VH-VL binders against UPF0598 protein C8orf82 homolog. Designs and how they scored, part 32

Target 1, 218 residues: UPF0598 protein C8orf82 homolog, of Mus musculus (Mouse) (q8ve95)
Amino acid sequence: MWPPSGAVRNLALVLARSQRARTCSGVERVSYTQGQSPEPRTREYFYYVDHQGQLFLDDSKMKNFITCFKDLQFLVTFFSRLRPNHSGRYEASFPFLSLCGRERNFLRCEDRPVVFTHLLASDSESPRLSYCGGGEALAIPFEPARLLPLAANGRLYHPAPERAGGVGLVRSALAFELSACFEYGPSSPTVPSHVHWQGRRIALTMDLAPLLPAAPPP
Below, E stands for the ipSAE of ESMFold2; O stands for the ipSAE of OpenDDE; V2 stands for 0.75 times the mean of E and O plus 0.25 times the DockQ between their complexes.

## First folded at step 12 (VH-VL; framework fv_ficlatuzumab)

Design w4 (from w0 with light chain V33L S34A; at its last look DockQ between E and O 0.52; V2 from the best seeds 0.00; counts 0 for: pae E 4.1 > 2)
Fold by ESMFold2, look of step 12:
Structure w4 (fold): chain C 218 residues (1-218), chain A 122 residues (1-122), chain B 107 residues (1-107)
Amino acid sequence: as target 1 above (218 residues)
Amino acid sequence: QVQLVQPGAEVKKPGTSVKLSCKASGYTFTSYWMHWVRQAPGQGLEWIGEINPSGGYTNYNQKFKGRATLTVDKSTSTAYMELSSLRSEDTAVYYCAREPGWGYRYYGMDVWGQGTLLTVSS
Amino acid sequence: DIVMTQSPDSLAMSLGERVTLNCKASQSVDTYLAWYQQKPGQSPKLLIYWASKRESGVPDRFSGSGSATDFTLTISSVQAEDVADYHCQQYKDYPLTFGQGTKLEIK
């Protein structure tokens, strides 16, 4: 829930363009068949991850909490083997790939392939963010200084594993909780300048801004 | 009531071919891979290959490459395995078995046919 | 090809005893491992998939564990109906391969 602002929005958008991360907004209409085997000794499947970090088959008619994959072991296996798609197949439409046994699993995303859903051990010296339903098995250290509120889309981002794009989305429910910790300054009236965490006032680094793709026109 | 129905037995001479059938019922045929697995008398299980009925995609054990051919007839929900250049060591029970074709891709072969005993003898 | 080696080749147990069957892969199969029960003259029946997940309708006394190369099927309290051959099978890589089987008998 970032306030809209022309001045801050324009600067954030320009910064995002200069150091582009691998985009998840590839071509959305491509022909495939789930379970296809275009070459021997492999199977191909196609997946989608939404802005809440829920994983679906890409061609599922209904995508909501009831229909998403929930099995912890499956989610951990899928996302722990995620990497940029350099297979020569479907790279424009499916920017990420999870190589799982006999399967080449293509992934496209509403926003980022990593979506942080929970803050684990928030009262400890070493809190962690978990993503995509993987609990502690899909978790990384929380770095409050590196939270990036992006005025262009009103979303919050955090560092993620480089193999999964380097930057992840903080899902809206968690971003709303964290927003209570933000502080605005006069030179940053629409985007926070600091975060207050565990009694400390921490300046936001903004170092993730170059890694985010440019917002597409509406 | 999910079932895979196979004929009980076939007898063939060496050097000929056989086409074994597997009739599926009680489920959406094109949503599951079909596997073929054989078991020689007193021996373990040996994977022959698999076919995806929705697109006809196949993967074979290289041991059977060039001799085994997997096909499906979607209109009758029937899978076929043709084995050519038969030898006496091809004498075995041949099973068809299905595997879920999407979703939880970590599944095993959840439903098996009762098998067809193929006897190859002079 | 990934070779699956089961041990022991056979064993005989008293009713109600705990049984462990071992399966070792020649290279890591992660958790892409299934266990099948095959009674004499019958087709195999899926017991365990994904190394540790019980198939629907399989009694709670069956459990699987392990990852990478070492896997175990445990029957917590053997019943007379458990007399069968038990096969492990990897499905991480092609060709799919089965262990040679372990024959379980009641004394």
Scores: ipSAE 0.356, ipTM 0.717, lowest interface PAE 4.1, mean pLDDT 86
Fold by OpenDDE, look of step 12:
Structure w4 (fold): chain C 218 residues (1-218), chain A 122 residues (1-122), chain B 107 residues (1-107)
Amino acid sequence: as target 1 above (218 residues)
Amino acid sequence: QVQLVQPGAEVKKPGTSVKLSCKASGYTFTSYWMHWVRQAPGQGLEWIGEINPSGGYTNYNQKFKGRATLTVDKSTSTAYMELSSLRSEDTAVYYCAREPGWGYRYYGMDVWGQGTLLTVSS
Amino acid sequence: DIVMTQSPDSLAMSLGERVTLNCKASQSVDTYLAWYQQKPGQSPKLLIYWASKRESGVPDRFSGSGSATDFTLTISSVQAEDVADYHCQQYKDYPLTFGQGTKLEIK
């Protein structure tokens, strides 16, 4: 009577590495040269996006409205090609990469690489959120139910393209405008539970919350 | 005024080398890529290579790899192209041209030198 | 290498006529295309970049269009001063490559 060899089904726990949305954590100053060519047939440039959605060269001494990139075609080209940086180069310091022709454009951000700047009134039944100065060309459907107010930092977030990290920052001015539509209950005076949009009372889903870094414990 | 100045002409023998110069003025020399392009008589334009004057980074057309060497002198805002093992087929007008690139502007070669005629003859 | 092919090789037009120059890439160059004008005995001059953007100082009669592999330079009303060779260039990938050029003459 040969004892049944118990086939230990090694349940390979496929640890679904929760792709935590790579935060633009300002890691260690890395050395680089704008326009460097570390390998043949490549140019590398380094960029920074602020909380207003303005794009700069990372090493710009002054970062203001005058020095930011404003050309619509450039911004559209740049941000439409934005993806997480998995190039093996500068991944910690520049967590995003835009491949534009011959150029590798490394990007770091103050908060999120996608910053929503304007609510566009489209002739369409649904408004759109424009981001990073790209106008209609860089816009996604507005989803008021999926707005995420984060009490920890006082910022507002909205879904963004998956290729760009899936979560975008709503710039302060726009966030302020949208906040007028928030409903606060007596039990939660700091975090809205609903948004009033186009005459409808809509519950906030808070579905983006797991994608944002937990506020450091106080 | 933004300008790139090149010598008018050079005459060389086959098998020798030539070093062409391109003096830049009227702009920040290190903020633009410098290209070298040649044009044989009655022919189209042919890209030789590029150099970033800021870091000295270069990219070459493989056709010229090993024969062309691009350098810059930042102190004089001058770009150089050395071409070795000259052949009769190297007879052409050689142009230097600047490119702003994505870091500044994002378009082609916006300023050209007047060109240097290189004649390679026995 | 990306091969750029221009057509026609040459054309003669009357003053005021519409001129169309074509440039075809062997593979997609997206919109990374420039057009240059080269007058006789002169250096090339940038006309169009990003397939359709006019360089500063370029007359409105010049326009660029196209994407991927097929591009066109149009002169809405040709002038005597437009006599030149016209070159297209891709700058999507290395090596940078030019078309063979199109010669424009006035009848």
Scores: ipSAE 0.879, ipTM 0.948, lowest interface PAE 0.6, mean pLDDT 93
ESMFold2 (binder alone), look of step 12: mean pLDDT 93; pTM 0.955

Design w5 (from w0 with heavy chain S31K; at its last look DockQ between E and O 0.47; V2 from the best seeds 0.00; counts 0 for: pae E 4.3 > 2)
Fold by OpenDDE, look of step 12:
Structure w5 (fold): chain C 218 residues (1-218), chain A 122 residues (1-122), chain B 107 residues (1-107)
Amino acid sequence: as target 1 above (218 residues)
Amino acid sequence: QVQLVQPGAEVKKPGTSVKLSCKASGYTFTKYWMHWVRQAPGQGLEWIGEINPSGGYTNYNQKFKGRATLTVDKSTSTAYMELSSLRSEDTAVYYCAREPGWGYRYYGMDVWGQGTLLTVSS
Amino acid sequence: DIVMTQSPDSLAMSLGERVTLNCKASQSVDTYVSWYQQKPGQSPKLLIYWASKRESGVPDRFSGSGSATDFTLTISSVQAEDVADYHCQQYKDYPLTFGQGTKLEIK
């Protein structure tokens, strides 16, 4: 009576690589030249987006409203093609990449590559959030239930296009406006539980919380 | 005033080399790509290559690869194109033209030199 | 290589007429197309970039349109000074390529 050979079910632990939303925490200053062509038939440029949603050349000495990119067609082209950087080049320093024609545009950000700047058609049944100065061309449906106030840094987040990391920052001015609609309970005076939108009381889902880096323990 | 200045004409024999110059003025030389484009008599425009004066990076049309060499002198804001192994078919007007590039403004060649007529004859 | 084909090769128009020049790419070039005007004995001048953006100083009678493979330069009312060769260019991919050009004459 030969004992049954126990089929060791190799549980292939599919390590669900939790696609942690690549944080824009720019690691070590890498050396680059604007307009470099390390490979034939390509140009590389390096960009930075601030917490206001303004786009700059990364090596710009002055980063302000005067020096930011303002051309709507450029911004729309740039951000509509934005994706996580998996090029094997500058991935740690520039976690995002926009491929525009013959050019590789590497992007780092202060917080998120998508920064919501304006609420469009706020009085309509279908309000939209515009981001990075792209107006109507760079806008997504506003989902008030999915707003995420983060107590750790005092910032507000909203869902963003998946191709651009899935989470966007709401710039401070807009966050301040939206905060007027927040309801705070007595048990949690620092984190809202609900948002009042268009006459409705809506519970915040907090579904984006797992996508954000846990605040370093105090 | 922004301008690109080229010599008027060059005459060369087949098999020889020519080095054409393009002197830039009125703008920051290192912030623009420099292109070289030629036009044979009665023909369309043909792109030769480009150079970034800031880093010296180049891209070439494969048709001219090995024969065309693009260089710059930053101190004089001058771009150069050397073309070797000249043939009668290389007879053309050669233009230098600047491009702002995506990092600044993304559009075509906004300033052109007046062109250099290269005649290759025995 | 991306081939740019212009049509017609030449045309003669009367003053004040609407002119339409076509440029077709062998593959999609998105909106990475420029148009140049070249007057006789002169260097090319940029008219349109990004398929539809007019360069500074270019008269309003010039307009560009198109996407992917089909592009058009339009002169709403042709003037005597518009006598020139017109060239389209793609700058989506290397090598950069031009159309063969269209010659515009006035009758």
Scores: ipSAE 0.881, ipTM 0.947, lowest interface PAE 0.6, mean pLDDT 93
Fold by ESMFold2, look of step 12:
Structure w5 (fold): chain C 218 residues (1-218), chain A 122 residues (1-122), chain B 107 residues (1-107)
Amino acid sequence: as target 1 above (218 residues)
Amino acid sequence: QVQLVQPGAEVKKPGTSVKLSCKASGYTFTKYWMHWVRQAPGQGLEWIGEINPSGGYTNYNQKFKGRATLTVDKSTSTAYMELSSLRSEDTAVYYCAREPGWGYRYYGMDVWGQGTLLTVSS
Amino acid sequence: DIVMTQSPDSLAMSLGERVTLNCKASQSVDTYVSWYQQKPGQSPKLLIYWASKRESGVPDRFSGSGSATDFTLTISSVQAEDVADYHCQQYKDYPLTFGQGTKLEIK
């Protein structure tokens, strides 16, 4: 009988993930107090976004669907003002910053700060992807040719606003729905070459690959 | 039941100091900012400053910096405002007010104390 | 400091009338404005935050609108219990500042 080669690969993957997580955790250690004011006329808060696009206070004890922020106006305000963290404060641990009035809101993320959760107007000529719980207020044009399936982690990526890193993660449930549209070549059963969308067969551009930290430039 | 309890009145002479208290109950004291606001007789509201009880961080209206000092005692859930070098123009009702929010994002002072009337006269 | 200027200074209204209170900021405060009601002898009570969001427990007849520099508080049908001073406040920048207030009375 054929022994599952996945058992050996799973062990190597588990060990590799453990080593990478430990290294990243070491360089990402930081001390802060929620609501700190290290200089006049500022308040500082610290946030975390997971791979489902759910936003939490970074120091929240429980991070799940029950405990995430859900207020639409807050989420739209937060993510619409997101930019790279060039403040000189916490840049290594919190790569993004949302500036809201008197507040400097630092953000770190499990994968990407933009996580697409829904496909809006999918039957129209101009479908849109919404992200991070913002509905139509946080949405961009869907570009099926620029979907990037990444074989190494099984995740799907799509262009995102440049101010928020240029690339966003498609959450698992949505990625599963979209994967039904992929076409795989006979010599590449795990890497799709085309996407079928609205009656068209579209070659995947792969142009996002250089922008991902885990994907070297071609 | 969320409450901010303040003493009713204080009488002081010019040139002295006062330390006003605000005892909080019914909520997690360290998860909300505490503000101090005053209102002179027949006048509007004037913001003095704010304090984060968790780390003791403060922001002051610059006109009170050097005279006003905000502190907290976490063990008793009590906020304090000390005002030094008192003058007759400091006669006012002094309120403490809580700023709640989703995490730290809620805007507005939703719970106010009943105020302490400070009278500064010779 | 950002100056918040309210108008009118006072007004008297009949029960059931619609009233609009104005608040103007000396520079843009985006939507970082709140409104407070202060009944005689009482401390202020939050009515509106973020220019237009009604605080929990505030009657539906109160609404807020505006952005940048011009803000309004509207009472769609004035009740006897609405006799109070009304204050707008900006929290876009430090120091936090209040308008001088508008006094609402019933004729």
Scores: ipSAE 0.367, ipTM 0.720, lowest interface PAE 4.3, mean pLDDT 86
ESMFold2 (binder alone), look of step 12: mean pLDDT 92; pTM 0.950

Design w6 (from w0 with heavy chain S54K; at its last look DockQ between E and O 0.52; V2 from the best seeds 0.00; counts 0 for: pae E 3.4 > 2)
Fold by ESMFold2, look of step 12:
Structure w6 (fold): chain C 218 residues (1-218), chain A 122 residues (1-122), chain B 107 residues (1-107)
Amino acid sequence: as target 1 above (218 residues)
Amino acid sequence: QVQLVQPGAEVKKPGTSVKLSCKASGYTFTSYWMHWVRQAPGQGLEWIGEINPKGGYTNYNQKFKGRATLTVDKSTSTAYMELSSLRSEDTAVYYCAREPGWGYRYYGMDVWGQGTLLTVSS
Amino acid sequence: DIVMTQSPDSLAMSLGERVTLNCKASQSVDTYVSWYQQKPGQSPKLLIYWASKRESGVPDRFSGSGSATDFTLTISSVQAEDVADYHCQQYKDYPLTFGQGTKLEIK
């Protein structure tokens, strides 16, 4: 113990992951009824996605692994049709909208609407990140150079589809696994400068920083 | 356990109105949409409309606009469909059928009543 | 209105044979299709929703497939109790509409 034997990695993301608990939606701030029909031929529903990429009805009393939506077809349909909310309805509280047949499905997020949960085919020449429980059907190419560790909140980000905000959150468990690949500069102990991936040393581009309002520009 | 109970038959004259009932039991009434569907003798199924018992929101087939009115009584878990200005072509079996609402996604009409035979004749 | 057209109008099959019932939408309904079984003198019973998902308690010999405009209900090994009218229904858009039905009989 004279030398530190239990060194703590300086990505606060893993600590935030292990200690985080968040309550349900902002129903007190915004009034709605699940299944409301403000005009003919319309049904409206309200959803919430947490920092683990789990989808809930926004007003669910319990938000945990047991109560989240798990149906693959539903999740793929929901997130593949996700777009910015420009409907004129609930834009301030629900920044995203998924149009599914007769339904306008409003979405608000703990952090980002896209939350990467798994690295698929990590041993291949073209690994992919999957998000929000959609497996290969909701996956994009992994771009290690474009990983963005954000010191202000201790979280890790990666490019995401433009229709879903352009940047997604890497969930804490996956970010912890990826942190083993980071190289830190001597003057920046909380912000890595490079990632080591498949035998290559890759400089982090920081090009996602302008898309995150709390991030400093590169 | 889960059931939708409807009266077996109603007989009416043209030009009058009828209010058909559908009593739900064995589930949380306000967690499911209620649909009304009719089937004329020897014909297919025709959707009339739907109501969300939680908020009273309705959507109607435009064919029935102005003639059909869907309501609910939450205290008795009963849905109603009123059809006015009856014609002989309104003779049909009228079903109520539930569909999962919030918390239940992309289901069909999973439980149907036994139907009420409405006969409209001079 | 989206028109759902079923074929054939009726079908007679031997026990144990594979049956395929068709349903065509007049425009894309994505996968917003359900199938109902209506035995003589009875109310419709939900078999398939979301084009391909089997409702709880429905035997695994029933399966649904299709997307956009062309949909099928398949009975892998028809049984005597499967004698019924079968209706497809779209719920992509209002008004909800049903096909005219297919009558299945055993020969």
Scores: ipSAE 0.435, ipTM 0.756, lowest interface PAE 3.4, mean pLDDT 86
Fold by OpenDDE, look of step 12:
Structure w6 (fold): chain C 218 residues (1-218), chain A 122 residues (1-122), chain B 107 residues (1-107)
Amino acid sequence: as target 1 above (218 residues)
Amino acid sequence: QVQLVQPGAEVKKPGTSVKLSCKASGYTFTSYWMHWVRQAPGQGLEWIGEINPKGGYTNYNQKFKGRATLTVDKSTSTAYMELSSLRSEDTAVYYCAREPGWGYRYYGMDVWGQGTLLTVSS
Amino acid sequence: DIVMTQSPDSLAMSLGERVTLNCKASQSVDTYVSWYQQKPGQSPKLLIYWASKRESGVPDRFSGSGSATDFTLTISSVQAEDVADYHCQQYKDYPLTFGQGTKLEIK
């Protein structure tokens, strides 16, 4: 009576690589030259987006309203093509990449590459959030239930296009405006539980919370 | 005033080399790509290559690869194109032209030199 | 290589007429197209970039349109000073390529 050979079911632990939303925390200063061509038939440029949603050349000495990119067509072209950087080049320092024609545009950000700047058609049944100065061309449906106030840094987040990391920062001025609609309970005075939008009381889902880096323990 | 200045004409024999110059003025030389484009008599425009004066990076039309060499002198804000193994078919007006690129503005070649007529004859 | 084909090769128009110049790419170039005007004995001058944006100083009678493979330069009312060769260019990919040009004459 030969004992049954126990089929060791190799449980292939499919390590669900939790696609942690690549944080923009640019590690080590890498060396680059604007307009470099490390390979034939290519140009590389390096950009930075701040917490206001302004786009700069990364090596710009002054980063302000005067020096930021303002051309709507450029911004739309740039951000509509934005994706996580998996090019094998500068991935740690520039976690995002926009391919525009013959150019590789590497992007790092202060917080998120998508920064919501304006609420469009706020009085309509279908309000939209515009981001990075792209006006109507760079806008997504506003989802008030999915707003995520983060107590750790005092910032507000909203869903963004998945190709651009899935989570966007709401710039401070807009966040302040939207905060007027938040309802705070007695049990949690620092984190709202509901938002009042267009006469409706809506519970915040907090579904984006797992996508954001846990605040370092105090 | 922004300008690109080129010599008027060059005459060369087949098999020799020529080095054409393009002197830039009125703008930051290292902030723009420099292109070289030629035009044979009665023909369209043909792109030769480009150089980034800031880092010296170049891209070439493969048609000219090995024969064309683009260089810059930053101290004099001058771009150069050397073309070797000249042939009669290389007879053309050669233009230098600047391009702002995405790092500044993104559109085509906004300033052109007046061109240099290169005649290759025996 | 991306081939840019212009049409017609030449045209003669009367003053004040509407002129339409066409440029077709062998593959999609998105909106990475420029148009140049070249007067006789002169260097090319940029007219249109990004398929539809006018360069500074270009008269309003010039307009560009198109996307992907088909592009058009339009002169709403042709003037005597518009006698020139017109060139389209793609700058989506290397090598950069130009059309063969269209010659515009006045009758």
Scores: ipSAE 0.886, ipTM 0.951, lowest interface PAE 0.6, mean pLDDT 93
ESMFold2 (binder alone), look of step 12: mean pLDDT 92; pTM 0.950

